# VH-VL binders against Non-structural maintenance of chromosomes element 1 (nse1): the designs that were tried, part 4

Target 1, 232 residues: Non-structural maintenance of chromosomes element 1 (nse1), of Schizosaccharomyces pombe (q53ek2)
Amino acid sequence: MEKERQDGLSDKHKFILQYIMCRTAGVDNEQVRELVQEQYGETATVEDVINELNNSLHNFDFKIKRVQDQLDGRLTLHFQNLSGDPVSQMATPYPPVQIELMRKIIEWIMKCDDYQYSLTTLQIQKLSRKEMGLAPSVIESHLHTFERDGWLRQREGIWTFTNHALAELDAYLHNEYESNLYECNACREIVIAGYVCDCGYCLHVYCCKHLAHVNCINCNTPWANATVIGRW

## First folded at step 5 (VH-VL; from r25 with heavy chain G109F)

Design s02
Fold by OpenDDE, look of step 11:
Structure s02 (fold): chain C 232 residues (1-232), chain A 126 residues (1-126), chain B 110 residues (1-110)
Amino acid sequence: as target 1 above (232 residues)
Amino acid sequence: QVQLQQSGPRLVRPSQTLSLTCAISGDSVSDDSVAWSWIRQSPSRGLEWLGRTYYRSKWYDDYAVSVKSRITVNPDTSRNQFTLQLNSVTPEDTALYYCARDQGIAAAFLYYFDYWGQGTLVTVSS
Amino acid sequence: QSALTQPASVSGSPGQSITISCTGTSSDVGGYNFVSWYQQHPDKAPKVLLYEVSNRPSGVSSRFSGSKSGNTASLTISGLQAEDQADYHCSSYTTSSTYVFGGGTKLTVL
């Protein structure tokens, strides 16, 4: 938590910062927009406020990061601690076994076959049992914790990273799993939901949609023939 | 409160290298939410984007096709600045050069220049 | 990539509305909604007026608005004022991860 320092921020800015900080899983950009408008009026922008906040936060190894959903493009804001090991730091409230499990889950997701970047509950249970000796019920409990805390999301028994997790783990994933990840050619963010052309050109689902191209812009191959990244 | 301060020579001879520096205040050259661009302006060509550098867990560079073979945009994290090098200049490279912060390369698609340097007129002449 | 096409000049009287067009291709203006507009007064750096076709940064007057149809983006200035006399530039992000600018438009307030 950032100590209230004479950082030159207005009380309203501090209020907005606190609002974002309290929402550890991220906050919808629209909610922040509304808050900004309430505080500063209709002419104020989220961008300006966030920039000013980040200017202050930079000196303390904190940052508010904007994240765009890879599927629908929804924007969320995330308060990030930039110091130390992101995985260890962000998992501070977790017992060592949960931290280890998270690391394993990250690994399993990143090394998942066919670029699915997702796992079923059963897969996680099997792998956890095999590699960590954890009972299914324990795994279930931990998964719920990770979901609650905004690290993993589950849809129909399929688990993958949240936008928050991607934001927090960005550097870690690049460092540990460089050979296992794709980057979007449009926005340079990690792709867990998207397309990769045979030529190597890669786009998020959302980015692809907004390019409004039927074909790969790099080699002109139809996107319909591209490899799908992730399960979505 | 982002400020960009440009520096560098204003006169360059043909075939030499044009070099400019843009010092950043109020932000970091390694900010993973923005990019750092060079843009030039001339009466004949108007505004022309030249290239950018940005950090996303690693450094990236994008260059305009028109200058790709001759341009290098480099970050300097130690000094919180970025530079422009344009090789083999000709009189056609005479222009007012700007550094700018690019809001385009990020998780959010904004894609505009929100802060600009003061500009540096560079003349290529023998 | 070739520059976006803008009219060389436009003029209007105080209080009037004028529109400046910016025409590109499917690889830039028509490809994305990432069109930005800049105002530039003499001996000044460009200042952003609009981004993403129609969004105004803080401090930009509501007199400035933007739209896009097909490969053409438009900047509209309503209630024209003397201070609006300047050069106006459009820009677009491209599908090649680059930027392209228009040729610029000189606005004269009569």
Scores: ipSAE 0.431, ipTM 0.801, lowest interface PAE 1.9, mean pLDDT 90
Fold by ESMFold2, look of step 11:
Structure s02 (fold): chain C 232 residues (1-232), chain A 126 residues (1-126), chain B 110 residues (1-110)
Amino acid sequence: as target 1 above (232 residues)
Amino acid sequence: QVQLQQSGPRLVRPSQTLSLTCAISGDSVSDDSVAWSWIRQSPSRGLEWLGRTYYRSKWYDDYAVSVKSRITVNPDTSRNQFTLQLNSVTPEDTALYYCARDQGIAAAFLYYFDYWGQGTLVTVSS
Amino acid sequence: QSALTQPASVSGSPGQSITISCTGTSSDVGGYNFVSWYQQHPDKAPKVLLYEVSNRPSGVSSRFSGSKSGNTASLTISGLQAEDQADYHCSSYTTSSTYVFGGGTKLTVL
């Protein structure tokens, strides 16, 4: 039997889709697995439901992407718009100055010295005053908004991208920051928390632990001697 | 449900190029959660993984060392298929060739083949 | 020539448990938990039974279980049935970002 997918999703599929869409920062894969089992029975798989949703979403330039945390390996599901510039997609609710600040923060993170891929609050304030003339209180307000909306996260005043932002910005970062970009040789995703060997072989923190690679497979140098990417 | 349908010639002369096609139904060759592999089986060597292609923001390939100098695996997005080309074949390349969906390099590192084509027996002889 | 070593054949009677070994190196079975097992009936493509040493895909009987110790992975089939008569292959992902297979084991149900 041939199935039509345009606006032909079941009510249960639409419920799962809406559940994921409402959680901007991403949804824990196991939460969605539990929900799928509640809606469809204990033998239903999240993988099948997500595949069916993505088949329907493809024609509208949307998808649900499964993202692995670079440190602890936690899997989350993220609703993505595949069309256009990701920074511009959020532009309607943000004033032009706030959009420009986000573009600058992305630039400053990607061009950090010492592979840090993160900025302190003070660094953002200093760079914002120098390059944009913005006062510290304005920066604090904008950073709060970016954190609330799931674009940036901070730990002890050190700011970097969320997993949601990395997923949404993937094409933008590849296009605009190719020379500053590291990709994991295990999973091919962008690295902002990981290791890079002198030979150029690169792994996320989690990928290195999970693959149990003591030495780089490309040059046999111990990972203990590799350059650390990110602050984590 | 995902289905893999193979096609291609079943007799190839030594020194020529073996070409096989795998058509995909129920998934996309550009699905960025999976990879697409070729595996062969012969009495002398058993199952042998040959190589794969996959999409992660761009296209990647991985090949077995034993065939790396002779193999190409290419996606065809417009026809939703992927192909195997193996150059300079010898009678040792006579085997039953399978395409398979590869769960490797996806999140969670699953590293197994969940869907297989029906198999194509390729004989290399004059 | 197989990178992973399996016994060529094993046999068992209905209702018994049998175990098939798969021995590799620290570059594959010993260094990782990326061992998978496949069942292959005559004239059919292989079908995955286990991945990541011991995980079963949806639809695979709990009679199939897996374990690993050192460089050796094991597939155990409990409650042996006539339908289990088939070839069994192990596979491992490697430190070279490739896959290797065992030579295969023919299981005969007596």
Scores: ipSAE 0.339, ipTM 0.719, lowest interface PAE 4.3, mean pLDDT 86
Fold by ESMFold2, fold request of step 13:
Structure s02 (fold): chain C 232 residues (1-232), chain A 126 residues (1-126), chain B 110 residues (1-110)
Amino acid sequence: as target 1 above (232 residues)
Amino acid sequence: QVQLQQSGPRLVRPSQTLSLTCAISGDSVSDDSVAWSWIRQSPSRGLEWLGRTYYRSKWYDDYAVSVKSRITVNPDTSRNQFTLQLNSVTPEDTALYYCARDQGIAAAFLYYFDYWGQGTLVTVSS
Amino acid sequence: QSALTQPASVSGSPGQSITISCTGTSSDVGGYNFVSWYQQHPDKAPKVLLYEVSNRPSGVSSRFSGSKSGNTASLTISGLQAEDQADYHCSSYTTSSTYVFGGGTKLTVL
């Protein structure tokens, strides 16, 4: 006989929730799927368990969101706090100067020319010297802290938002940077790695590949000729 | 557990507006991992997807070409429901109407309808 | 009129396997793997059996399986049971961000 459910979440649901909460920068959906199948059986789905968790969590202004990587399509689960100012929530453990630097980095990424939605370490150092008077070694220290805490990622000194940061900042970016952002026409998520056609139709790298389109569906122009968004 | 409960008039006169409501329990109409669709079924055309609404930082909609000039799907977050309005109806709009939860916005590209309302047979006649 | 083509009816005896076809175009069934199948009993709403061609949601019997070749998707029901007597609908997502359905297939269990 199955264990009778408590008046709240079952012990199995609480185990899954704790697993996700302990991994603040996100959890691989496949890892959670395996745990769900171990706890509930082979026919159980992550979707059903997450829906039940979110029904309980909503009353406390929390949510678990599934996020698709814009390049390779890997799915991750992110525990989110829906209350308060997202930038202030991201930066709660940081001194005021680091909070201001995070706000500036968000601005610099969103207003970056040439559709790059990313900055080199050198660009950040130059901008922070000009606008904040900070030394290069201080910037490197702060950037590595933001990387450690899962807010920024880099490859070969090119910095941009993590999937976790995009999920947490979604409302803030739409409110503060509406004129600077692109949204995917397939999934409606913010694009920092993708393509935009001259006609304005926009897709993530993964969404474009997954839909297997050679040409833009809106104007039939080849995607090979589209403007690239991001550095990837 | 998600349940969809439909309501609305079952008889509509030609040229009037068909209006149906789908109340949601066990999920939120603003759940940004799903969309909310209307689908109808008639003997002559079978199942026919009409349109959807969904939330991704703001509200979006998609409509079938066949009805795009006449259809509106509206969310109502305060009542946790969504509605169908189909303007200028004709007897050809007589059908069994369903609301459904649409997985097509899920990040995994799961394009299917997992929960359906009970159906509302709407007759368009004078 | 239906964008996807299904046979109007199919029949089989208990314990046998049957297959229902769903033919579309390169803009739906042939271009993507976004085919889903629905079972509908009399006076009931449709119930999803398969998505993404061959995946079963939670609670769907392993007797239902799916495949695709070119522009044609197939639903196979093995170990046919009296309860399988129903209408079956295929659906596909399209390149225009819409859904299309087949005309439906009535399965009769003899």
Scores: ipSAE 0.230, ipTM 0.687, lowest interface PAE 5.6, mean pLDDT 86
Fold by ESMFold2, fold request of step 13:
Structure s02 (fold): chain C 232 residues (1-232), chain A 126 residues (1-126), chain B 110 residues (1-110)
Amino acid sequence: as target 1 above (232 residues)
Amino acid sequence: QVQLQQSGPRLVRPSQTLSLTCAISGDSVSDDSVAWSWIRQSPSRGLEWLGRTYYRSKWYDDYAVSVKSRITVNPDTSRNQFTLQLNSVTPEDTALYYCARDQGIAAAFLYYFDYWGQGTLVTVSS
Amino acid sequence: QSALTQPASVSGSPGQSITISCTGTSSDVGGYNFVSWYQQHPDKAPKVLLYEVSNRPSGVSSRFSGSKSGNTASLTISGLQAEDQADYHCSSYTTSSTYVFGGGTKLTVL
């Protein structure tokens, strides 16, 4: 039995909340499901617990957001602050030059050519030198910090947003980069890994696979011929 | 507890606009993990989904083809409610109207309706 | 959009198992796994029993189970009880971002 949970947060709810809050880069939904079942029993669901937490968090401008990975559909849970300028809030512990670099990297990712929505280390170094006068060794240090803190991820020197960064930056990206954005027509989330048809219909990689479509539903063109968004 | 409380007229004349309100408690109309739908039920057609509104950094709506030219679903964040407007009604629009919440996950896939209003029987007659 | 086909009525005796079918098209039941089932008692709003074909939300008895084959989804109620007497509706999300419902099935417990 969960004592008095409808009148306020129980100790079990607070434990789940703290578990998620302490993992700023996000928590795998299956890990939280196991924890919920351990605390509440085998019939308890993550969805019910998270909904109850969010009811309590709403008045403080906080939320736990479920984020679906654009490639494999894996769900993660992210604690987020809904108030204020997300870049300034994320970057509060950083020196001013590092904050400016983060804003520039966001811009460069959103405006990069050929729908890549990602940058190589070399591209970041060249753009930083050109636009900010920063040395390559400074850039590598700052990128390491952004990766450590869960804002950027990289594979073989190709840098993109993490799922946590996309969740935190959602309003900022819509406000500042609306003309550079693609949104998935299935789930309405920003696309940095997916496909866009010539007709403008756009899907995440996972949403395209999940829907088992061969052709674009809007214009019947094969997805095999669509423009690829992102590097994946 | 999430609760949906409906209000609105029970008798509407043909050619007028049917307007219903669904007040939300225990959740926000701008909750970006769910959507807010109107569904009606009649003996001849059973349950029929009409349309929805939802927030994903901005407002979206989807409408059933059968009513798309006549329907509007509007959110009202200040009163934490959403409304149905169905224009140019005929006696064929006589039905029991429900509002409902679509429960989702981080993706915008909508799978089922987990909370329903109490229902409002609307009769369209001259 | 396309309507889903359900039998108008089914009946069974207490303790038996019954199955209610829901047939659609490749644009809904056949194309996706976004099928849900609702129980509706007289003068009450529907209540969800299953989503994504076979998932039970918290508080729904394990006597309710679901499956899908091709364009047909099925709801199975095992260990039939008097309280199961109700209307049952299936629903599917469609490729055009809409929902469709079946016509409903009245279950009578003999």
Scores: ipSAE 0.234, ipTM 0.682, lowest interface PAE 4.8, mean pLDDT 85

